VHH binders against Glycosyltransferase family protein 64 C3. Designs and how they scored, part 2

Target 1, 302 residues: Glycosyltransferase family protein 64 C3, of Arabidopsis thaliana (Mouse-ear cress) (q9c975)
Amino acid sequence: DPDPCDATNQREFQKLRSDQITVLINGYSEYRIPLLQTIVASYSSSSIVSSILVLWGNPSTPDQLLDQLYQNLTQYSPGSASISLIQQSSSSLNARFLPRSSVDTRAVLICDDDVEIDQRSLEFAFSVWKSNPDRLVGTFVRSHGFDLQGKEWIYTVHPDKYSIVLTKFMMMKQDYLFEYSCKGGVEMEEMRMIVDQMRNCEDILMNFVAADRLRAGPIMVGAERVRDWGDARNEEVEERVRDVGLSSRRVEHRKRRGNCIREFHRVMGKMPLMYSYGKVVNSVGEQGLCRKAGKLVFCDRD

## First folded at step 1 (VHH)

Design f06 (framework vhh_6fv0_2)
Fold by ESMFold2-Fast, scan of step 1:
Structure f06 (fold): chain B 302 residues (1-302), chain A 123 residues (1-123)
Amino acid sequence: as target 1 above (302 residues)
Amino acid sequence: QVQLQESGGGLVQPGGSLRLSCAASGFTFSSYEMYWVRQAPEKGLEWVSTISWSGGSTYYKDSVKGRFTVSRDNAKNTLYLQMNSLKPEDAAQYYCATEVYTYGSDEYTFDYRGQGTQVTVSS
């Protein structure tokens, strides 16, 4: 799309499909291609998925590999959904939220190339979203908070409340793509620039956009099976590097995400994030609050 | 206090079998994912296997898939790793580990590991 923000691309919600979703999945790391193929095949087998757009954000990937990837995606998938591979002109994380004329569904699912979810839970998340179409619905949540000692906003995990859904799995109305990428003038441009400079926080910014529009928080949905292939369990590293390096990286990552919250607050002149409580589940499970490392947290990870 | 105690290691011939055990205490074992990780003398730490809190989901490093089986007994607070068709490349110090969310973090880390049990494959 030559100009994704052209007003002619802003279709009326009522004219978009209500029966299915479009999946927007980011790819970047060539070593994750086999996993990406498996995840795309899984989504393509679901009756609620009409289209899958693989957004390839690594400009250094050779054209031959992209051609092979596209062939593998179409050959490996059962064909119940259309599959497109889009090579992005830049590695910008903001590009995952660009409006696209090919997206004809009211709901879009934003997801990463390393997260698997079972089909029943995918269908349940769509059902919850249909009942709450103006809210962000997802399986991975975090919170904002105010640190009284540091006198600043922080990114955190809170045991009984959340305000942020992660792009690991985030279902939302298509309208938010246009709100994020095309509206809000110079303030939104500055916040998107911050995302690009940090190479982080596009998920936090989308939560700011949605919360500001509705004055409501997101909705957490439970899943029967979720596998996050990007977690530290799958890394082969030296013990000293794992213990020191991963802990340091985690602390630095949390500080950067806190910086994003503080910068977005500065630019907007307000804190639009709203807390939500509890989670919605379609199956009975002992997955309320768990004590982990002396703290109460949600027990959602399998 | 979280404590993990591994046992069951030893010397075995190539193609042999060993069963490792990990006794857990000081936390609600049935509420946590458990892991087996290993470290060979001249190599980094390697993830080997994961088992969900209920035992309903298991995951394995590609090189051990089909040869190793992880299981747990939540009533006994014990984690197991059945190792079949052992290869020289499997020789390592084996550790059981648990992961916890640390406040202010969204990444799992192995917050506690035991002393380990040595597996040697020789012939």
Scores: ipSAE 0.006, ipTM 0.121, lowest interface PAE 10.6, mean pLDDT 79

Design f07 (framework vhh_6fv0_2)
Fold by ESMFold2-Fast, scan of step 1:
Structure f07 (fold): chain B 302 residues (1-302), chain A 119 residues (1-119)
Amino acid sequence: as target 1 above (302 residues)
Amino acid sequence: QVQLQESGGGLVQPGGSLRLSCAASGFTFSDYYMYWVRQAPEKGLEWVSTISGSGGSTYYKDSVKGRFTVSRDNAKNTLYLQMNSLKPEDAAQYYCAKSDWYLEGYDYRGQGTQVTVSS
């Protein structure tokens, strides 16, 4: 079986396609197959998408269901993009960043199986990335911060700055797949092990890798329509939740992600994350996040 | 708070038809994908159909394709499932569903409506 860290997977950027992108979509839950099919169909209809790789990370899924999934992905995808279903050898979230010989585009889009973006905004994000190919470009952002009382790094949201792009929608040069998975020696190996132990934070680690290499933050781009089918947290004030379980999940999630930042800081011996300010928009429609009346909502909504 | 209320279930003979409805409230209905899922006695939850927010895209479990049709009326905040040529294996409690959380598996469902297929 080919080694993903083979030098042939570290192809020269200038020799790769510049006209299209490869989309890498993670799947795990059989319950989310319908969303996955819809997201694949949406991306396949875009002229800038050359290939879609569905990375299936659940080793317990029967072969019969995987065959059905592949048939459905092919049947419901109207575009010319090639579609591949890849059964991962592990459930590791790190596997979404493995370099692959089949990826022949300069840009890759890392995305989740329940986020939909309109074609015009996808094209705009690609144009922004082309102008800034060494940065992570995405539509969902978070930040790191230093808690003065606890004297520790935390995972947070600032109204004016960000340092972390989420894998809900993250466009980057494919070189970062090799950087994440194949370089950095013992320190990177330890941080990937932390991701596996926590089953979380692969997106934060990618931001650490990119920021450390470039010494620059990510770029947030606006989208005319973004539908996050699985996450309503942005519409709620944290102290006002529908039920206790929802509030507890949010608090625990933030604490776990803060622990990842602190561990990565410990392993690297430095804080490479850098703040970016502002959002790049195509001058028509926007879906930036704003705090209005104590809620984190889209800026263009009242 | 998300509220989903299913109706239209009942007893039908094999080969018969039923139309299920789901009244939704507490969220912007047209912005969300909606799902029909079912659970037979002593079995797990099974996905049946999906419809996009606009109604422009529909998806079906292979075993119901060609027999079931999902639709929605966004002006009425209502989701529908037209079930034709019902088989004994279609007997289950049917639920209308939407997802509220990313990666955490938090899904809203109604109380369900029972579909029984017998002679």
Scores: ipSAE 0.000, ipTM 0.150, lowest interface PAE 16.3, mean pLDDT 80

Design f08 (framework vhh_6fv0_2)
Fold by ESMFold2-Fast, scan of step 1:
Structure f08 (fold): chain B 302 residues (1-302), chain A 121 residues (1-121)
Amino acid sequence: as target 1 above (302 residues)
Amino acid sequence: QVQLQESGGGLVQPGGSLRLSCAASGFTFSSYAMYWVRQAPEKGLEWVSTISYSGDETYYKDSVKGRFTVSRDNAKNTLYLQMNSLKPEDAAQYYCARGYDILTGEDFDYRGQGTQVTVSS
């Protein structure tokens, strides 16, 4: 096990593979294992995916179940992608951004264990990232704003602008793993501690890191078919619809994410988040349509 | 294997207080966010409160803020909900639930049998 912050183990960008990506999928809940297996199999069938790392953050999962999970992931993968199951020593959300010597691709895809995307849209997102390798590229976006009446920074959604890509699907330069986990000294350490205390906002912090370095916003890409199994508004997800009490939790979740923005602003002494406008879509084909809360919308809608 | 057992419910007058407890077994309690959720007779399941796996962060439904306090004792595998200034609208079956903290700590997979809270008169 190498020290993840040993700079001598960090490969130069030019020496990393440019033809494929590494997928980093967080896993925690044992009841999501069947869905996780389906999602891993889907990514493994894409020609642009060289390896998939399942980052397992639940320390209570029995070794026998992890062994069975690894066997199933490997056996039911239809593609040539290498599959690894990594039992994490910490349940910290910061651990999804640890640099790893086994990752030999310039681009990494950070994603959740309950988001499905079609192969064509995955390939399109990679092509957009290759044209803008210093930016975060993703399909789920949010924004920061300043509430003039409350005189505070907030977490919000705007129809025309965004500054935050979510870890539901976030493609980025591998270098940002090292910058998040290993650079920035005491200020970054304090912000990672805030993420651990909140058990939230690792995606917001990555956006702060990238925006501060680049002085530019992220890029939203469209998807022809995306299914968020964790979204209670999705009428196709029968089991998730039974968790209808999520609406009150979503209100509190948004308030807590606003607090993360305020705390990161305090620690950094500045607001590095920058706005982007519009989304990049593939020029060929029709946009996929989905039903959310009884309304027909584009599947990649905020 | 996973078991959650609530206790501490009862009948109380408006303005009264109750302390709910939840005993957890069959998993590493300190590794999971925990929830209190409730269900009134003619309503769906409502989220009430969340506590992070370490206990450092707590979340509350707007209508219970300042009145309810969630806490946990990881050494004893026990979750608590202190309910003060109880109102008739707080009357419900209260459940503790195990959260999964990979995304937000807000979704849950297991809940107990519940404990009944009645606010009368």
Scores: ipSAE 0.000, ipTM 0.136, lowest interface PAE 18.2, mean pLDDT 82

Design f09 (framework vhh_6fv0_2)
Fold by ESMFold2-Fast, scan of step 1:
Structure f09 (fold): chain B 302 residues (1-302), chain A 120 residues (1-120)
Amino acid sequence: as target 1 above (302 residues)
Amino acid sequence: QVQLQESGGGLVQPGGSLRLSCAASGFTFSNYAMYWVRQAPEKGLEWVSTISSSGGSTYYKDSVKGRFTVSRDNAKNTLYLQMNSLKPEDAAQYYCAKRYYSSSWEYDYRGQGTQVTVSS
C-alpha cells in the first residue's frame, strides 16, 4: 500500500529527468470527455512530454466509461508519451497535487481539461521554467491586494502586476507536490481542509506554498494561441443580458477567492505572496485579433 | 475481497523467454482492463502493458513492443504476459493490476508480484 507521503515520493531533484515534463490534467465531467481527448492528443504530440496522467476526479463514473476513455486516449494520441488514467477516490481538488512514484520528471505541468495551448508556446514555457525552476510558470495570472477601505486581503486582476498563477496552465518543480500534500504540519492540513470546504482555491494555496518557500513571485509566459473553452466570453449570446449574469458571477467568484486568501493569511499568520511584473515572450510578432463578447481584442488579453 | 496472484517469474539468460500469469478473484474479471507494471532496483514503478476488458485492444511500453505479448482468458480469470527476447534491463519485480485508471490499483489491488531476473 503506497502512501503518497512515503519517503520514496520525496525524490531528489537532481535524480529526476530534466529533458521532458509530466502533464497532470484534471477530468471530472463526462460531457467534457471529447474535449479532454483532443487536449491529451495535443500534449502527447509534443516531444517534451514524457507522460500524461489524467486525474479523474468523479468517483461515480462507471468503470466501462473509464475503460473506453483510456482506450480512446491511447488509440488517438500520437507520439511516444505514456498515458495513464487515474480514478481518484474523491473529488478533492487537493488530489491534483498528490506526489506519485510514477512521476520521474523534474518539471510537472498542472492543467485543466478545457485549456488548449500551441506546441511552440508549451516548449517556450518549459524553457522559461528550466531557467527558473523554483518559480511557478504559467499563462493565466491573477493578483492579491489589500483593500484599505475594508481592511482585508482581496483577489484581484491588475494589468501591471501579478502574484498568482492559475492551474489552467501551471508548470512547476515536482518537489512542490510533496510540499503541498505532505509537509507544513497542522497549518497545511487546515488550509487543505479549507480548499475542500470551498471546493476552490487549490491554485491559490499552491502559490502560497511556492512563494513562502522561495520569497519570490511567479512568472507569466505569453502564448501565441491559447483557447480557454470554459471562458464564458467566448459564447455567442445577447451581450447585454449575458453580461449582467456574468458580472454577478465574476463578483461572487472574486469575493470567494478573496475569502481563500484571507483564510490562508489567517492560518499562516503572514502574507507570503509576492508580485511579479510583465510577461516573458519568445519573440515579438503580430498579435491576432479575436472577437470576445462582441469586442475586438488581442487574443492573448484577459 | 479482491485478490491478484502473479506467478511464472524466474532466472533466464539474455534472449530467453518467460510467461507470467496473474490469477484474479473477488471481482468480475471480464469487466475490467488489466495491466502489467514492473519495478526494477533503483527505478520507479513502470507501466509495461494494458489489455482491454474484452482482450480486443492491447498497448505496450515502447521498449518492450514486439517482444512482449499480453493476453487474457476471461473464462479462467487469468491474465498473461509472454516475454520474448529478454534483456538485462527487463529484470524487475512484475505486478498485475486491476484498474490502472483508479487510485486503488496503486494501493489495494496490485498483487504481490513475481521476480524476473536476467543474467548472462
Scores: ipSAE 0.000, ipTM 0.137, lowest interface PAE 14.5, mean pLDDT 81

Design f10 (framework vhh_6fv0_2)
Fold by ESMFold2-Fast, scan of step 1:
Structure f10 (fold): chain B 302 residues (1-302), chain A 120 residues (1-120)
Amino acid sequence: as target 1 above (302 residues)
Amino acid sequence: QVQLQESGGGLVQPGGSLRLSCAASGFTFSDYGMYWVRQAPEKGLEWVSTISSGGDYTYYKDSVKGRFTVSRDNAKNTLYLQMNSLKPEDAAQYYCAAEYSDYFTWEDYRGQGTQVTVSS
């Protein structure tokens, strides 16, 4: 948290590790600790994960509980990845993008404490990112749009295009942490303040930063098994029938995300978000011949 | 407005069984993952089990795996914990809990608890 923008945190891309990733997982609720432990154990089992940083954003959590959490994370994680628990001084969502000198990998994975993904899909996402290192790569996407009748930018879901990857699972180059937190002067400071005031939209802002730098959209990647334990999904489904029945909080969530897009557009004086089309999937599973019930069959056959 | 009410606790002999229930109201129960946590007299709050919003995925503390089964009935807004082969170490106040999380805030909901005593 002190001196995150020091030059030591802006290392040359070419001098960083290319063979593995660093996972940055946010945590806040004490009741999600069991799920967080399971998710960390899963990531630690992957050979492409070098380290996992658990970013604990609830400053009121007792030290005893954090000590127990750290003990459990290290004791019950089966893999070789190093595990760190970082207690943040603030609940700011911007803090998940703070650059850190301990992160020595070219790629970082930003994820929530309620999203599970299988190892093959994690490895596939990393391979897609390595081929497109300046783009945001993830499994959960949304779109910006322009409402012609209301004459305003909106946050939406579109069936064939997307411009926003969510922090539920977002792989990106480490450079974007420094770009988000340490560059862009007064305009970026104002947009980060908007994120803090809204307690929302850090993922949208990261997409604005990346799109403005690259002049291209993100990449959606498929997963064989993804489990999203979060409640936000219902708030982001765009259909007339659902809108009528949604709770006031869910309606406000969608409106606030639209407000974030409009505010970021105002501050930047432009709309840098660009659409991507299509989804990259690893449709070829590993196939070999196995003996099952005395017969030679493909290993993936039941 | 969110309310969670546990029931089903009591005194049981080692090796016995109890079924705990948690009645939920004030939120869309089917949208939330649910938890069972417990607290023994000399210990802190301890996680026991988790169940996904649809009931398809369950997780258990190692010491209760194979003995406890968590389930839910979304039509009745009710969470259950079937406890078999109870041991003295399972004696505790049991709470059900729900977590509402979105990009705005983190909120935790917990009931009043139900006491489980295991003795001869």
Scores: ipSAE 0.000, ipTM 0.251, lowest interface PAE 12.5, mean pLDDT 81

Design f11 (framework vhh_6fv0_2)
Fold by ESMFold2-Fast, scan of step 1:
Structure f11 (fold): chain B 302 residues (1-302), chain A 124 residues (1-124)
Amino acid sequence: as target 1 above (302 residues)
Amino acid sequence: QVQLQESGGGLVQPGGSLRLSCAASGFTFSSYSMYWVRQAPEKGLEWVSTISSSGSYIYYKDSVKGRFTVSRDNAKNTLYLQMNSLKPEDAAQYYCARDEFYYGSGSYDEFDYRGQGTQVTVSS
């Protein structure tokens, strides 16, 4: 196998395609294959998408099922985007950020297999990214904070500020793949090992990488319609499930992500994350309201 | 085939101690984070503790911090939970679990329970 960190295979930003994006979608859970197929089909129908790479990280999945998945992905996708299914050599979340010679676009979209977004919002996010190519651009945001009582960095949600874009939908320049995976020496190696040990926080680490390089925060972009099927803290999902275990799972998840922030801060010897304020929307009016589970909420919640 | 077998539960008085064990087979134990979760009829399912694949990162539910200690022996494919200063609210069926779902940045998949659990009762 070719070394993804061989610098002779790295392409110059200016020589990469500027008119379209490459979508990198992580897959692992076989029960989510129907949703994955729907999401891939949606992305494939957009004129700005040149290629979709499904990064399959579950080593236990039988070859026969992967063959069927590939057939379904190509059969159900109505657009002209090329579709590839890549069986990864590792279940590591770091592998979603491996640089690939087949990726020929300046922009890449990192996304999960449980997020749906409308085409107009996808196009708008790309427009915002083109104006801010050194920033991470996305629709789901979180914050770092310092807990004065505990005297430690924490992972949190703030209504007015954010410093972290999630890999649910994260558009960035291709260069950050190489910086995450191939640069930074022993410090980056240690932080990627932390990601592997926690099986989490690759999105937080990418935000650390980008913020440290640029010395600026990410950009939140609004969407007309976005559905996050995996976020159990959404009121309508909790109403349907009503499980105490989901609440406990959220507590565990937050603690784990807080520890990632503290460990990355320790390794780097600094806190490079910076706050951004506000949201960029494809509208001059007020944000619209959408009906979800019988109530009015902002259409681009989370 | 993933197999998890819990043991070590029993009846203790408040303030007592128990050590739970979970024997794992059918997968590369040293490559997975492991969890202890519990279920009491009145409270439902609760996460108790997480330990990373190497044992370097450990997290606890706030109410058990300082009282419970999770550990693992990768050479023996065994997960442990040392429970000290047990309280009536700790009474539950305890399960060891492997989280085999891809989480992504904010996904909240449930734990994968393979064992039948071990009962912990705290009373006089």
Scores: ipSAE 0.076, ipTM 0.540, lowest interface PAE 4.9, mean pLDDT 83

Design f12 (framework vhh_6fv0_2)
Fold by ESMFold2-Fast, scan of step 1:
Structure f12 (fold): chain B 302 residues (1-302), chain A 121 residues (1-121)
Amino acid sequence: as target 1 above (302 residues)
Amino acid sequence: QVQLQESGGGLVQPGGSLRLSCAASGFTFEDYAMYWVRQAPEKGLEWVSTISGSGGSTYYKDSVKGRFTVSRDNAKNTLYLQMNSLKPEDAAQYYCAKDIEYSYGLYEDYRGQGTQVTVSS
């Protein structure tokens, strides 16, 4: 009900819960409802999750189907986390970052409906975020670079140097929801419009917002078990050490992502993205080499 | 462009078996989770099964668990649904469908023309 940009959506950080997180999970496809139910149930069983908001981005979904989905989400989620289903009026990716008065935690987790993470790794990501609350913390990273030959900014997947955390799993302070959606005047409005026109790049824009405020890059955290149901290559092999046989769709997607970076740079008149190096991991019990899919890799790799 | 072609449907008696196939082209098959969905006359689409891009993880509708098995051959760009102990309630047009990339701004679900499964005495 409240205007999402009303001052009441900006609460004092110290008055918000520090012991738990709110999960903001996007849904759109009816084909993914069973997977969404499983993922929500998994998050609900975690002691660090206080509430889960399912942001349903398909405005064409009938109310009766959403009522059934909500009933199933609450019935099949065994944990103490509160569950809300919010039907959005548009498929805008910007809407995943709307500030909401019902979010009472300092940290929020932005995630997709096709990514599963183990509870220990979720807890570790939260611990890393608590030590770095102004940074974006996540498990999937990308980068930006300047192509000297093409004379333009590009989107890259280099593993050793990253500047972008993906909304597949992105933990951040809830203040950034208000920063993204309600501040920055006409420049931010233009960049959100670009996100809507491209139907893409809300994650890149959030990284631009955070980097511009903090003057620092994001933090990549490792996970013991992560399943990316939408991408077989990511599921079986750690992204940073992959054979680069890019599909035509991945090449097209990467090109569109590069265009978003160039447009945001144009609108802002600067490149606020900052590089981070390395991956923060929880304690490693085994440092040996293991044979996975015919390759010798460290046993702790995905 | 994206093309999905289902086959293997037909008429079987209750308790019989069928194996459905879906040939995929126009996209990198191993990058996407795949779905089997079905639609009986005068009913909406209902989800039957999901398989991850690698084939390592599968989900099933409760009513088909233990009877249906989804699998994929990424080298052949082919999705399969092995259906055993078929019931009259399983009679429907069966479609395979490609997953979408929501965080990437891709909202289009794509499915093939379908293959008809009829279960009668």
Scores: ipSAE 0.026, ipTM 0.478, lowest interface PAE 7.6, mean pLDDT 82

Design f13 (framework vhh_6fv0_2)
Fold by ESMFold2-Fast, scan of step 1:
Structure f13 (fold): chain B 302 residues (1-302), chain A 120 residues (1-120)
Amino acid sequence: as target 1 above (302 residues)
Amino acid sequence: QVQLQESGGGLVQPGGSLRLSCAASGFTFSSYWMYWVRQAPEKGLEWVSTISSEGSSTYYKDSVKGRFTVSRDNAKNTLYLQMNSLKPEDAAQYYCARETLWFGELYDYRGQGTQVTVSS
């Protein structure tokens, strides 16, 4: 409600806490409240988490039900992290990146209410981010590509390279919240409006913002245990069920995300996304292996 | 008539094991996420574990990770909690609970509970 872009409320990076992170989890669906509570409880138990902000984006939720949600979140979260429930003024996906004066850590973790990661992997991601604080660090990656036949930018998956970290799990410096929401003038305003029109692609736009500022790609980190409730591919596939086609919803999602890349490229007049190669793994941890389409791969892979 | 009935509680020594069961009736069990929650004397209700409707996804309170395993048998309408390496801090009344279709609450129905006591 106060202007989040009031520059007088911005803190210098060096004056922010370096020892812990703030977790920003979006919520919207009433049917995912039990899962949201479980995920909040998991994050709250980590010694590196100082606070968790649950960003509630469903404007139709009554205050009484938000009060009940807050009570449940605090009752079932045994850790020392402070928990806040923030009702957003709109359902805009851009609102997850609003800067907030209550966020006093250099690092923030942007995550969805349907992704869980183990404590050791969370700590490892924070270690990697501390060594590379200007990059986006995450466990779920995708790529942009140029389709030579169609002569257009596309959203894709590539086994060897990536340029996009997803908001399923994205650690970044707090400064990028202000960069996304408050800087860049009319071009950034147009791109945020595209996100609202598509009801999608805020993660892609954040990657555009970070890549343009840094002139470098993101960093993928491995995880020992990842549960992605939104991705059926993260379950072992029976050998008999091979190469099934994409569902109509996945095809539409892919097309919409490709359109976002093309629109952001148009607005910016350039393609700032850059490819990164390889995955950083915790040398003392064991990575989970999953069977996907008959192949043994790391469970956190695309 | 939603009914949840827990069993398998009892007295166990520290480091011991117990397997809790919850028999569900009066609803399509395979369509609901299920929870284990517990309450020690003079303490608030604590969430322990969550299992998805098909059993493919499980979640745990940090203090029980690696020691407790939740599972379900949808053909028998039964939920389980295997508890290993029990600690005195695990002593509580354990309840199975059904996810709510009412937002703002973790569950809409829970059973009568089964008592777990951990002592020497």
Scores: ipSAE 0.000, ipTM 0.098, lowest interface PAE 21.0, mean pLDDT 81

Design f14 (framework vhh_6fv0_2)
Fold by ESMFold2-Fast, scan of step 1:
Structure f14 (fold): chain B 302 residues (1-302), chain A 124 residues (1-124)
Amino acid sequence: as target 1 above (302 residues)
Amino acid sequence: QVQLQESGGGLVQPGGSLRLSCAASGFTFSTYAMYWVRQAPEKGLEWVSTISSGGGSTYYKDSVKGRFTVSRDNAKNTLYLQMNSLKPEDAAQYYCAKPYDYEWGSYEYTFDYRGQGTQVTVSS
């Protein structure tokens, strides 16, 4: 798309498909191509996926390798979903949220090239999103908080509340792509520049955008089987060639994400993030009460 | 040692054209994608353009698409930026930049080296 923000190329929400989703998956590291191919093949086999856009953000990748990658993606993904490989105009994480005229579904799934999810859980997440189309729906959550001692906003994990869904797996209405990339004037432009400078926090910024519009938090959904290769802490790999992902750089990652929250708060002049409570699970079967950590809870509690 | 030397900047009237050049040495130029970035007064660095290692793929900032053309001559280790229909908003110091060797897994436009730059002034 020569101008992704050209309003004449937009489709009205009600005219977009409601029966399927478009998957927008990031690629960057050439050494993760085998994993990317496996993940794309998995998504392509789902009946709710109409299209998969592989957003390739590494401008240093040779053209021959990209051609080979596209051939492999189509060869090893026998499902009915259409597959596109898009070389991004920049390495910017903001580019994953560019609106595209080829996206004809109401819902889009934003995901990383190191997260695998089972088909049933993917379908369940879509079901939850359809009931709550203005909210971000995902399987990985975090929270914001205010540190009274340091007198500053922080990025944290809380056992019973959350305000942030991660781009490891984030389902949302495609309207938010346009909101993030094309609206909000100078304030949004400054916050996108912060994302580029930090090489991080595009997921936090999307949560700020969605929360500000809706004035409600995201929804966490459970998965029967999810593999986050970026968080496989005990996996033995060659350190010099290891792609550790954004999620696996724990200390630096947490510090940078806290700084992002503080900067976005400064630019917007407000804290739009709202807390959500509880986790929605596609759990069918026997329910029993179990004692975990001194509390009586359902045995299937995570 | 890595060296990047920009040239070709100057004063131009709105609607005019300039061709920037960047002479590279100290690394295997033909194996790296290259960037053009710019910095206007009181602004941060802005990415302008990228060209793949073989020159087959080119990318541009939306505001310069159709007006700027990036190219390279790997035999001469030289990067070019042809700028047409220049606007006052294009006035900036322009730099060519080399990416880091450890750019895998990085999702930002990062570069380990840039030259002194060449100044582009658009009189309005």
Scores: ipSAE 0.000, ipTM 0.128, lowest interface PAE 11.7, mean pLDDT 81

